# VH-VL binders against Probable Rho-GTPase-activating protein 6 (rga6): the designs that were tried, part 20

Target 1, 235 residues: Probable Rho-GTPase-activating protein 6 (rga6), of Schizosaccharomyces pombe (o43027r312to546)
Amino acid sequence: TNLCKFTFPTPECAPPSLLLPHIFAQCVHFLSLNALHVPGIFRISGSGPVIKAITEYFYSPPHFWLDETSEIFKRIGFPSYIDIAAVLKRYIMLLPGGLFTHKDILNLLVPLYVDSSRVKVPIDIRNEMAALCFSQIDSYVRFSILCSLLALLHQIATRTQELENGMENTKDSTLMKPEALGIIFGPLLLGNSSTDLSKSCPSGNVNDLMRFETEKARVEAKIVEGLIIHWPEVL
Key: E = the ipSAE of ESMFold2; O = the ipSAE of OpenDDE; V2 = 0.75 times the mean of E and O plus 0.25 times the DockQ between their complexes.

## First folded at step 10 (VH-VL; framework fv_gevokizumab)

Design s4 (from m2 with light chain Y94W; at its last look DockQ between E and O 0.56; V2 from the best seeds 0.00; counts 0 for: pae E 3.6 > 2)
Fold by ESMFold2, look of step 10:
Structure s4 (fold): chain C 235 residues (1-235), chain A 123 residues (1-123), chain B 107 residues (1-107)
Amino acid sequence: as target 1 above (235 residues)
Amino acid sequence: QVQLQESGPGLVKPSQTLSLTCSFSGFSLSTSGVGVGWIRQPSGKGLEWLAHIYWDDDKSYNPSLKSRLTISKDTSKNQVSLKITSVTAADTAVYFCARSLVYWDYDSDFDYWGQGTLVTVSS
Amino acid sequence: DIQMTQSTSSLSASVGDRVTITCRASQSISSYLSWYQQKPGKAVKLLIYAASSLQSGVPSRFSGSGSGTDYTLTISSLQQEDFATYFCQQYDSWPYTFGQGTKLEIK
């Protein structure tokens, strides 16, 4: 219920006039300005006590601020970039009903972002169709969360590319590429969408369900990877 | 038990059409999400994917060979056929058929293969 | 087309050995990779899908790992029946492409 109007710091990366929960907006703002370079961001776990303390204060009176003057941080210390990223991720994990409510979102998105799909949409309309899929989110707050998150993830991916262009060997880099972010956020963003198993998984052997879940996770990761790479074009 | 078996002519003359048949059991191409593909292997060489046909009669072809390939199915006989026109010595290979499963129109690998059938293109 | 390279064409090993076979893609294939076992006159057998997932009925001594462009198949303790040719395949994009194979021979 503690919502605020939000403009993403890099305006071309997100729609104007988003509506975000206050702490989510502060975390996105802070990370977009200060943490695009952080190795292992969103992958590495933060401090449990710090994350819990911030999470418990999400519905506090409007005096909660993500800066060193807040009383909470005088008692527990100011959170690291990793802690703040974990707070964002946890907020999405705990969102009632998940982010997407469309039952067949995977069937709509696979042709757009999965190269081995039997149906391939022409590149010039792919991003328009993705934008239409996301415009059907039935909550402007959830839509705002999606847009601001993908804007942030796109910035991280872009910064990672810039930093790795200066490296001789990128194989061992711990910076977060679109592929890694897709693996982390694929199930988080798409995994709560319902999927009709009878239409999307052939019956065949005793282990069909195990392979089905493996392929589902990989499809989710590939879609989110594509969204991160092409996010400005989807807008 | 899923099983596939290839059959073919063994010997084909240059410029003729090579016809192959895949007979299978333990599954049906009328089942949603099922496909059958063809792969070949020249002697001592790597594998090359050729074509794929799906339960809904959709088809995919290797772009390098597409003008020469035709894939079709007979669901009532549990058979898939491949034709390769205008063959040359480069088409001499062992030919395999294999099953693929599709998840959300996402093609996967080949989980069951036949033993393969050798086809030689020679005058 | 995505080129798949297995840098070693053959390996010699003894029963009980640990063996690693490598496969490299010309571009990232995001773990859309499978490993197969091929023996003369027999049907090709799928071992590993999705880079690291073990196919049903395949012994647990087989494992896969890797990401991006670099992938490996490991056999932790070779058995007599494991002497065969092993090849990788990407299924990230059409056309599907395969490695040239690595033949595992008795030392």
Scores: ipSAE 0.332, ipTM 0.701, lowest interface PAE 3.6, mean pLDDT 83
Fold by OpenDDE, look of step 10:
Formats: structure tokens, sequence, C-alpha cells
Structure s4 (fold): chain C 235 residues (1-235), chain A 123 residues (1-123), chain B 107 residues (1-107)
């Protein structure tokens, strides 16, 4: 897979230079510029055929970019931003080894972002420690993917907040708040952590284990929610 | 099968100390991740969390009642006790004990409850 | 403290009805919400945890939804044994707090 240099549109949300797969860069680019206010983005399923077509397009050289004149759009039509978001999400989901290479990354992040009476970490320390966790990513490409994604999610969250603040009465539950984004991307980013569930579950009961998985997902969601909210300070 | 049962004096005079005991079976407070909490419900009102104790003897109290509450455990007897000092009529309620499990080293909700015991504070 | 509000204190319904009970938190509780069923003389029963996860042994007619501050318990087809009081509870942060309850009565 060919890589491209990528500059995130909002410089305060990402390093000045990132290295991304073309498909990912294009998705982030389109979404960051056009889709920050789209209700249900990343939550609503895209069109399977469209996702497939776009994916195949990028995996067929010399196709490295998408614009209004791209041949693929003549064939399948112009995709919705929901479709583009779905392509991005699928890419992350299928990424071998995930974004974090350290298997214990969840254990490192949990005490930072989950509010508990047992562990309290000051915000400044939390941000520094989170940054340290990110520094454990050995692959610059994976690091770039993570940074660009979190930057995008931060922008979406910020836009959502702005819209809500401007509209006193619009409890639009369809907008993607940090919590909603966390629910989606928590397990997606952190779920592959090979945690010994047997050590963390109080009992070997199947029901307890099931619940443990559910709670794990919630913890992951909360972590990513926190990262999204505080992303510029983590950088 | 997990079971919890509350016991108490039924009637307590004002200014006295209320002592409650929760006896349970089907689990142990020696098991990592196990916790037991106390919740009360005045007649016709909602539920109020009072205190929580964990397997490692860590304790949490409702901030509004902390000065009057003492929670303790006897692991060997599978019992948790709650003491409330200087009781008033406002402490009249049904008192419940309930089990909680810690998932990923963080607190969860209450998955099993006792039937409750009524305590009336009256002169 | 996080305040939990069940705006409906009582609801009348018939067997077979679809019933919805709502719960609102004073701040986001990140889906750390549970629903309980309370019947006189019986132990409180956990129905839903993590806002939408069905507790083991609970009939599938019960479901939970919501996020942020707004949550809903739904009974798809009310049964005779479902007439009870229902409480929501947040376990996002201490102190844990409960809604005031919604009593489901026979119409």
Amino acid sequence: as target 1 above (235 residues)
Amino acid sequence: QVQLQESGPGLVKPSQTLSLTCSFSGFSLSTSGVGVGWIRQPSGKGLEWLAHIYWDDDKSYNPSLKSRLTISKDTSKNQVSLKITSVTAADTAVYFCARSLVYWDYDSDFDYWGQGTLVTVSS
Amino acid sequence: DIQMTQSTSSLSASVGDRVTITCRASQSISSYLSWYQQKPGKAVKLLIYAASSLQSGVPSRFSGSGSGTDYTLTISSLQQEDFATYFCQQYDSWPYTFGQGTKLEIK
C-alpha cells in the first residue's frame, strides 16, 4: 500500500506532517472538510457496494486520490459522507495488529481516563502519560493514522458542541458527541488488547464474563471519549 | 445461587445507633472484585445509596451521611454490617444490601439484592 | 452529585401494551446506567445494565436504550408479572444515585 504525506487541515490537532495510506488520507480529508456536522456519522452504516468499490479503487494502482472527476464516481455515483466514514472505519477495523502494538495499552490508559474513587490522576499528568502511551507506537504510519483519526474525531466533537451551544433548544441526539464517538471507536481502537480476562473477572461465571466484556467496552469507550475531548493537550 | 438477607432491630429510638447486618451466600468477600453495598428507601420515596465495602476492605460512604455511617465486614461469616449513629425519623426506611462486582478494577452496579428490612425510628 | 430524574412517577397500561419509561441524568453518565424492577416483598431485580445490556435471566421483552443524559427502558409487550416499580441508577461516579421510580399499574 502506497503512502502519502498528509497535513491535517487544523494544524493544532495533529503533527505538521503525517504519513498515511492514500485511502485513509482521502477519507480523513473529505470528512474533515465536509462532514463534521453530519448526523450519525460513523454510527450509520454505509452502503456495502459503495464501500467495496471505493476500497477496491484504492487497492488498484494508480488510483491514489478521489475527486469529483474520478472515474469511480461516474460508475457508482458520488458517495455519501456516511459511506466515506464507513470506509475509514472499515480500514481501521481491518488493520492488522491494530493501532496500538503494545498489548497492555488498555491497562495503561484505564487509570488515566476512567473516573474512579480508586485512582485519580490530574489532567496535566493524564495528558502527559497518554502522550507517553502514544510514543510506544513503533510504526510511524500507525501513529499517523491514530493522530489523524483522533484529530478528525476531535473536530467532529467540537463542531457538535458548537452546534449545540448555538441552538439552545436542539437536543439533537443524532449528532455525534464525544461519548457516541467513544462508543464506536473505543472497542475499535483498544479492543484487540490481549488482556487476560480471567484475571480481571471476579468469577468464572459465564454471565459475569459476559458482563465483563460489556464493561470493558464501556471503559474503552470512556478512554477514547477522553482522548477525543482532550486531544490537543495530549499532542 | 447468590442470596442476600438483611437483618435489623425493626425499631430504634431517636439518637441511638442503628445496627444492620447483611448475611449472604453464593459468593464470598474473600473473592477479588466482590463488593457489598447498603441502600435504603423511605416509604414512597426513591432509593438512596449509603455505603459500600469491598473484598480488600476498601470502603465508600455517601458524603451526606459519612459522619454517621460505619460499614464493616466479617468474611468468615459472610456478613456485612452497617452502623448508623444518631438516628432520627428521617432514617426510617427499608434497608437493602446488595452485591456488586468490580470489573476492570472499577465499580459496577448491583446485580443481586436482599429483600430489605424495615427500620422505624420512633420514640 | 448526579441527579437522576424519572419524570413519570406512575404509568397505567394493559397487558400486551408497549411501555416506555424514561430516565434523565443531570450530566452525561457515559451509559453507566442500570434499570431495576421492584415488587413489594421481593428483592430488587436488575434488568438492564450498561444502558442496553440485558441481565441474564431477564425476558427479552425488556430492552434499554440511550446515551449521554437520556435513557429509556422499553417493555415491548407488557405481561401481568411486569406490573411493578422501575428505577434507573447511574454508576458513573460516586455517590451512586437512583431515579425516583416509575410505578407501572394496571389500567
Scores: ipSAE 0.392, ipTM 0.756, lowest interface PAE 1.4, mean pLDDT 90
ESMFold2 (binder alone), look of step 10: mean pLDDT 89; pTM 0.899

Design s5 (from k37 with light chain Y32W; at its last look DockQ between E and O 0.58; V2 from the best seeds 0.00; counts 0 for: pae E 5.2 > 2)
Fold by OpenDDE, look of step 10:
Structure s5 (fold): chain C 235 residues (1-235), chain A 123 residues (1-123), chain B 107 residues (1-107)
Amino acid sequence: as target 1 above (235 residues)
Amino acid sequence: QVQLQESGPGLVKPSQTLSLTCSFSGFSLSTSGVGVGWIRQPSGKGLEWLAHIYWDDDKSYNPSLKSRLTISKDTSKNQVSLKITSVTAADTAVYFCARSLTYWDYTGDFDYWGQGTLVTVSS
Amino acid sequence: DIQMTQSTSSLSASVGDRVTITCRASQSISSWLSWYQQKPGKAVKLLIYAASSLQSGVPSRFSGSGSGTDYTLTISSLQQEDFATYFCQQYDSWPLTFGQGTKLEIK
C-alpha cells in the first residue's frame, strides 16, 4: 500500500498535488483518460477474477503501476474499463473508516444539498461550507482519495452532459449522470455499514427499516450528486 | 397494523373554518422519522398535498394554501388535526390523512392512508 | 413547484396484459418518486417507492423504473383486481406534488 504523488489530469478539478495509493492512482488515471464516456461505468459489475488479479498485482511489490507492458496483462489480458472502475469502487468500499472521518458529516451536508427547499443558501456560501466539511478530513491520503474521486466523477458527469447536448432527440439512459453516480457513491462515501438499523429506526418494524434505509441511501445519493455537480467550485 | 381514519363535519358553510381530525393506530408520532400528512382530492381530480407534521412538531404547508392552513398533533391521543379557514366551494373534496417515514430530510411519500372523509362546502 | 404529468388519463387493457403507465416531472426529482393505487371506497395503496422499490405486500407483477424526469410503472400481467387509478408522486422538493392519475379500465 505504498503511496505515490498524483496529479489529476484536469487541474481545475483537483489540488495540484495529491497523495494516493498506487492502485487508486492508476485506476483514476486510466478512467480519467479513457473511460469518461463508457456507458454503465461503476454500475455494471466487473469480472471478479480480473478485479482479484489486479488487486493482487498491486499488493505484490514491486508492482506499482499499470501500462501496456505490465506482466499482468500477459496473464489475464487487457481489462475492460468496467473492470478498472470496479477495482476502484471496491477499494473505496473496503477502505477502513471511510473517507469522511467526521461522524456528523451528514448534519453539515444535508442542509446544503438535501433541504435546499427549506434552507436557501447562496451558491457561493454553500460551496464554502462544503469545503469546510472537507477540511474536517484530517488524513491527507483520505482527502486526496476523495478529491481525486470527485474530480473523476465530475468529469464523467460533464462528459455525459456534453454527449447529451450533442444528441438532438435521444437521451442515452445508459450514460452515467450525476444522479446515477450519486446513487452508487452516496452510500459508499457517506454510508455506515456498521450501523445498527434497529437503533436508527425506533419502530423496529422490518418494513419500516427497509424504507428507512432506502431513504437514507437517497439522501446520501443526493448529497454526492450535488458534490459531483459543483465540485470545481467546492474545491 | 397501521391504520388511519379521517373525521370531519361533512358539510361546511362558506367563509367558515373546516376542522379535520386524523386518528391513527399501529404507530406513534413520537417515533423519530414519522410524519402525518393531509392530502385532498376534489371529485374527478388529482391529489393535492396540503400539510405535513412530524414527530418533532416540524410542519410544512402547501404554499398556495399556507395562510389558511394550521396543522397540529396530539401525540398522546394519536391524533393530527388540520384547520382550513375561509373555506370556499373550491375546498370541496375528499380529505385524506396518511403516514410518512423520512430520514434526515422532511420530504416524503405516504405508505399508509386513511379511507378519506368527504367535505362539502355549500351555503 | 414541480409538476407531475401523467399524459395518459385513461387506459384500457385486458387481464393478462402487460401495462405501462408513465409519469414525467417538470425537473429532475432524483428518483424520489412513488406510485399509488386508488380504488373507490378503499384506502390509497403505496405500490412503489424510490422509483423502483416494491412496497411490502405488493405483488411482484408491479415494478417501477426511471430516473431524472421520466418514470414508469409496469404491471407485467394484469389481474382483475388491478383495475384502478394510479398516481405518481414526487417527494424530492416541497411542495409535494402528484400526477393527475391514470385510470386503468377493462377493455
Scores: ipSAE 0.586, ipTM 0.827, lowest interface PAE 0.9, mean pLDDT 90
Fold by ESMFold2, look of step 10:
Order: sequence, then C-alpha cells, then structure tokens
Structure s5 (fold): chain C 235 residues (1-235), chain A 123 residues (1-123), chain B 107 residues (1-107)
Amino acid sequence: as target 1 above (235 residues)
Amino acid sequence: QVQLQESGPGLVKPSQTLSLTCSFSGFSLSTSGVGVGWIRQPSGKGLEWLAHIYWDDDKSYNPSLKSRLTISKDTSKNQVSLKITSVTAADTAVYFCARSLTYWDYTGDFDYWGQGTLVTVSS
Amino acid sequence: DIQMTQSTSSLSASVGDRVTITCRASQSISSWLSWYQQKPGKAVKLLIYAASSLQSGVPSRFSGSGSGTDYTLTISSLQQEDFATYFCQQYDSWPLTFGQGTKLEIK
C-alpha cells in the first residue's frame, strides 16, 4: 500500500501534510473538488466491476491521478461520482479495527455529542474536548484518514445546505445532510472491533440483541453527525 | 418473561413528596445495557418522560422537573423508585415505569411497560 | 424540545379497514421514532421502533414508515383487538417526547 503526503484541497478544513494511502487520497481529492453536490453520494451503491477496476489500477505502480486521460478510463469510461465514493467508503470499511483502534476514545465522545442534558457544557468547549480525543489516535495514517473524511463530509453537508436554501421544496431532496451521512458512516467508528453479543444483551434473546444493535448504531450515527456539523471548530 | 409493575400511594396531599416503586422481573438492572424509566400521563393529555436510571447507576432527569425528582434502584430487590417533591394538582397523572435497552449511558425508547398507577394530588 | 404532533385525535373504522395514523416532528428525527399501543388498564405495548422495525410478537398487519419529520403507522386489515389509542415517541434528541395519541374507535 503506497502512502503519499496529502494537502486537502480546501486547506482550512484539515491539518496540513496528511499521510494517506494513494487510492484514498485520489478519491478524497476528486470528490472534494467535483462532487459536493451529488444526490445520494455514499448512499447509492456503485458498480462492482468499476470499483474493482479502480482499486486494482491504483494499487499498481505507477500511481496516477483520477482524470479522463488515464489509459484505464479509455477502456471502461470515467467512473461516476458514486463509483468513486464507493471506493473511498469500501477502503474505510476494510480497515482492521476501523478508524478508532481504541474503544475508550468513542466512550469519551458519547457524552459530548449524544446526551447534552448529561453534560451542560457549551458546544465550543465540547468541540475542543473532541479535538483532544482525536489527538490520542495512535496511527497517523488513521488520523489522516479521519481528518480528510470529516473535511469532505463537512464540505458535502455545507454544499447541501447552500443548494437547499435555493430550493422551493426540499422534501424531494436526495442531497446528503449530516444526519444521513452520520447513519452511513456511524458504524465505521468501531470498524472491525469485535462486539460480543452475549455481553451486550441481558437475556440472550435475539430480539433483545437486535434492539441493542439498533441502539448502538443510533449512538454512532449521532456522534458522526455532530462531528460533521462542528468539524471546523474541532480542528 | 419481562414484567414491570408500578405501586404508589394513590392519593397524595399538595406540598408532600410522592414516592413510587417499580417492581420488575425477567431482567436485572445490574446487566450492561439495561435501564428503567418513568413516564406519566395526566388525564386526557400526552405522555411526559420523567427520569431514567441506568445499569451503572447513572441517572437522567427531564430538565423541566429535575429539581423535584430523585430516581434510585435496589438491584437486589429488582426495584426502581421515583420521588417527586412538592407536588401540586399538576402532578395528578397515571405513572408508568418501562424498560429500555440502552447503549453508552443514554435513554432511547421503551420495549416493556407496566400497566400504570394513578396518583391523585388532592387536599 | 421536539414537539410530536398527531394531527388526528380520534379515528372511526370498521373491522377489515386499512387504517393510517400520522405523526409529525417539529424537526427531523432521522427515523428514531417508536409507535405504541395503549388500552385502558393494560400495559403499553411497543409496536414499531426505528420508524419501521416490527417489535417481536407484533402481528404483521402493523407497519411503520416515514422519514425526516413525517411518520405513519399502518394497520393493513383492522381486527377487533386493534381498537386502542396509538402514540408515537421520538428518541432522536433529549428530552424524549411523545405524541398526544390517536384513539381508534369502532364505527
């Protein structure tokens, strides 16, 4: 896996000099510049064959930018924004242990973003506490992936708000709000960390386990939603 | 099987403290991810969430009532108690206790409820 | 606080009818909504959680749908035992809030 130095296209949205896998960096760069407006981005499934082709191309030396002049795209056509988003999302889903390899970081975030009545602290102070939690991530590559992802998701959410302000009827909108992005990316907070279902359910009943997993997914979604909304203040 | 039952005084005088007990079976509050909450319903009105206690003894209260509410548990007896101080006629309601399956120490929805107990505040 | 509004306080229907009960939130609740059934003197029953997930032991004639601010409970073919009061509850944001209920009555 080839790493590269990366500067997010909007420098104020992320720390400078990030260290990203080349495939991830290409996807984030392309989406940040070209795809902030795409309906259903990250929700709609991409084409499996196209995703596989992109993945194989960027793992092979030499590494090239996603552009229409690359030889592979002469054969298969340039991938859709949805395909490129799917490659980025797939990369995150396949990380061993997810973005947070230490579960205690997530436990510190819950009272900051999901239950404001338990913590009566102004939101700007909560955001600074979240930034301290992120400083404890022990992998600079994982930190870089998290920062570039949240920067991109914040830009998408901001663009969605701008576009919907110009719409007469937003009920038909398929643009991605922080709430929807939170639902999609919430499970990625734990990654491949094991969940012991026998420890998470008092009765061992499969219906209780299903309800418990639904509650876990809700909490994860709300954390990511809050981080997307307040990302510039967390930096 | 999961069952909950409320018990209370039925009638309480204004300015006194209302004490309610929830007795339950089929689960334990010492088990991670379990909580019990209190909800009330004044006659002909909507439901109002009051308080919640978690397996790890953390507590949450409706902020509009927090200064008057105290929730506690007795895990060995499978009981949760709620006290409401300085009651008025506005506290006349049916009081329910209900179980929740929670994650990370906060309150969600309620999968099992008691049948409710009527409390009337009257002179 | 999120206000939950059930615009219809009472519905009349006959056995076999398809019935729809609505619930509106004052802001988006992202499908974190439950439906309950209440009969006098009996324990409240959870029917639907997460807007559309059927609770164990609930008959399949009950279904939930909706997103954002607008949610519905549907009973596809009304049975005699379904005459009750139905209310929604959001659990997206604290404090937890409930609708005022919709009473389903025999025509």
Scores: ipSAE 0.235, ipTM 0.700, lowest interface PAE 5.2, mean pLDDT 81
ESMFold2 (binder alone), look of step 10: mean pLDDT 91; pTM 0.935

Design s6 (from k37 with heavy chain H52Y T102V; at its last look DockQ between E and O 0.40; V2 from the best seeds 0.00; counts 0 for: pae E 3.3 > 2)
Fold by OpenDDE, look of step 10:
Structure s6 (fold): chain C 235 residues (1-235), chain A 123 residues (1-123), chain B 107 residues (1-107)
Amino acid sequence: as target 1 above (235 residues)
Amino acid sequence: QVQLQESGPGLVKPSQTLSLTCSFSGFSLSTSGVGVGWIRQPSGKGLEWLAYIYWDDDKSYNPSLKSRLTISKDTSKNQVSLKITSVTAADTAVYFCARSLVYWDYTGDFDYWGQGTLVTVSS
Amino acid sequence: DIQMTQSTSSLSASVGDRVTITCRASQSISSYLSWYQQKPGKAVKLLIYAASSLQSGVPSRFSGSGSGTDYTLTISSLQQEDFATYFCQQYDSWPLTFGQGTKLEIK
């Protein structure tokens, strides 16, 4: 996949210039401009055929961008923002090696973002420590992907909050709060499908493993939720 | 299959030391991430947590009873012991031991329980 | 210490009924909540952990919900074997604390 320079629309949430795959950059671009208020974004499944078509489009040179004149839209019609979000999510899911290269990144982040009365870390220190964790990413491309994604998620979360604040009496449960986004992206960003669970699970029995995975997912979700909420201060 | 069984004296006199033993099978306290806790229940009342021991011999006690409680483990025998000193009538209860597993987050719930053993404090 | 309160000490219901048991914490416990079932002469059984996760082997008619300080155990269709005492327990902070229990009786 060819890379492009990408400037995130909100400078306070990302470095001035990021290096991103075209498919990822275009998805982030469209979503950041148009889809921040879309209920169920990233949670609702997109159209398989549409996702496939868009993916194939970007992997077929010289197609490096999407606009209103793109031939793909003549063929499949205009995709929904849900479809675009699904393309982005799929890209992350299929990224070899994930975004974090450090195998123990989860263990490093747990004490920072898992809310417990047992451990209190000052916010400024937490943010610095989180930044240090991010510095473990050796690939600038992966770093760019992570930054752009968290920036986008932060924007969505912020928009959700704004909408809720404007709604005096009705909390729309369909809006993507940081918690909901964390549930989705926690496992995607921090999960490792190749992890030998037998080494990390105390008993190794099937029931314990299932619980272990459930708890892991919960912790991952909480970490990413925290990162989304505090992203501008972490960056 | 995970199993736990409590054993105790049944009857203890006031001011004496109550010794309880939890024997278990299906898991080991030598395994990282395993813990065992003691919980008691007075007749007709709720549950009260007493103490917790981890595989690495780290321990936690109920603050209200800490001065009287001692929890220990014998990994070779798959046993956890609890001692309560200076017992009174208030210590009359069914005593349970239960297993807990440690994950990335903080532990403290119990997935397997013993049947419990009744201890009566009476002169 | 975090106090756990089950507002209902006893509840009467019939087989087939939808039953709801509530538990309130004196402070937020961040979903570190478990539900237990206790029957006379039997070992206490874990039903729900992490507020809403079903323990392996537990029937799907059991469910947990809630966040912050307020939590709920729901039995969608009560069965004869479900008549028991139910306890909530927080494991957010030491010391671990339990609710006083809710006894579910046959109407």
Scores: ipSAE 0.402, ipTM 0.769, lowest interface PAE 1.3, mean pLDDT 89
Fold by ESMFold2, look of step 10:
Structure s6 (fold): chain C 235 residues (1-235), chain A 123 residues (1-123), chain B 107 residues (1-107)
Amino acid sequence: as target 1 above (235 residues)
Amino acid sequence: QVQLQESGPGLVKPSQTLSLTCSFSGFSLSTSGVGVGWIRQPSGKGLEWLAYIYWDDDKSYNPSLKSRLTISKDTSKNQVSLKITSVTAADTAVYFCARSLVYWDYTGDFDYWGQGTLVTVSS
Amino acid sequence: DIQMTQSTSSLSASVGDRVTITCRASQSISSYLSWYQQKPGKAVKLLIYAASSLQSGVPSRFSGSGSGTDYTLTISSLQQEDFATYFCQQYDSWPLTFGQGTKLEIK
């Protein structure tokens, strides 16, 4: 409900004519145009009252929240880039069934993006297989969410690289590199996948299971990092 | 409780083949996602990974030593063996075996080690 | 191959001291790093995995931190049994590689 046709502002970064929830589309559009440089974006928490106001009062047309001043924002504050990023992240977190409904999606993606895999997949085959995995998403809305999100994250990562190339010291930079974005979005995008623990956890030992969960989060982060870096090539 | 124990010859002459055995308990190499590796430490030096054998009998070797190394397993005995051919004094070291969990094709670290066995190569 | 460098080969300290041991990788290893404790004639003990996760049965005075290429092991209040050699190891890519070790000695 509340879907709209969406074209990503940089058309080479996503397929045309995506179908997105209205609030998601507005957040992606705003961030892609205005917030590629924002320190700590997606990492820093936003204002709870502002996030609630966005989700409750601006989730559908005709409320074009970017072009108007709402009385509620005068009372609680107008949305920052951080607030809008938090809305986007929360939307994905609460998506029923997650983005990927395919069981065992990690079995398909780990060989493509995890560097210590025994099988080295040539770059062109990797991109084709990743594209095939995404073509299997049977919901065009979920596909549209994935494409628009990865387009945005790729642009943020690209802008971060450009800005840090101009810096003398990037050690303490709070700009969002692909690695950091992968850590944040890995569990959000891939964490709903089912995994057969009996094949990956030899004993069912509590310590081994805790270690497995830690490594699963690391694998998810590494996959999303790779997707962000190579997104135009997968597209 | 996971335990590993190395056994070896103690002394080996140059040009001979060094044979090592790792006996373990508390896990099985019939289980998917498990492997055993060999690591050595020359006197006063750091650790050097040698080889790794997976539950499915696949094998990985340190490229600098690959032509001289053979790793194998006997799942029914809970044993892994390593052979190093054409040994020289440079192969004098303490040899360890250790367990590693494998996550899909992603290799982990070594969570359980044996106490090590000293092998000296000398005439 | 990823080179792992521990800049200090030997460190002197007293019981009760806070001790920090460093490890640097030749390229980013994305926190795929473990710390080990080695005492002569004893099995090597895993202390920390994933740069900062404490292995089961390891005292809470041990902690790990770092990211990218730079990692540290910290012992908050040194005990008599902590005098040993400490190694870092990366598990980001093959071949698996270790730092050369840092020996922690009684001052």
Scores: ipSAE 0.369, ipTM 0.709, lowest interface PAE 3.3, mean pLDDT 83
ESMFold2 (binder alone), look of step 10: mean pLDDT 91; pTM 0.938

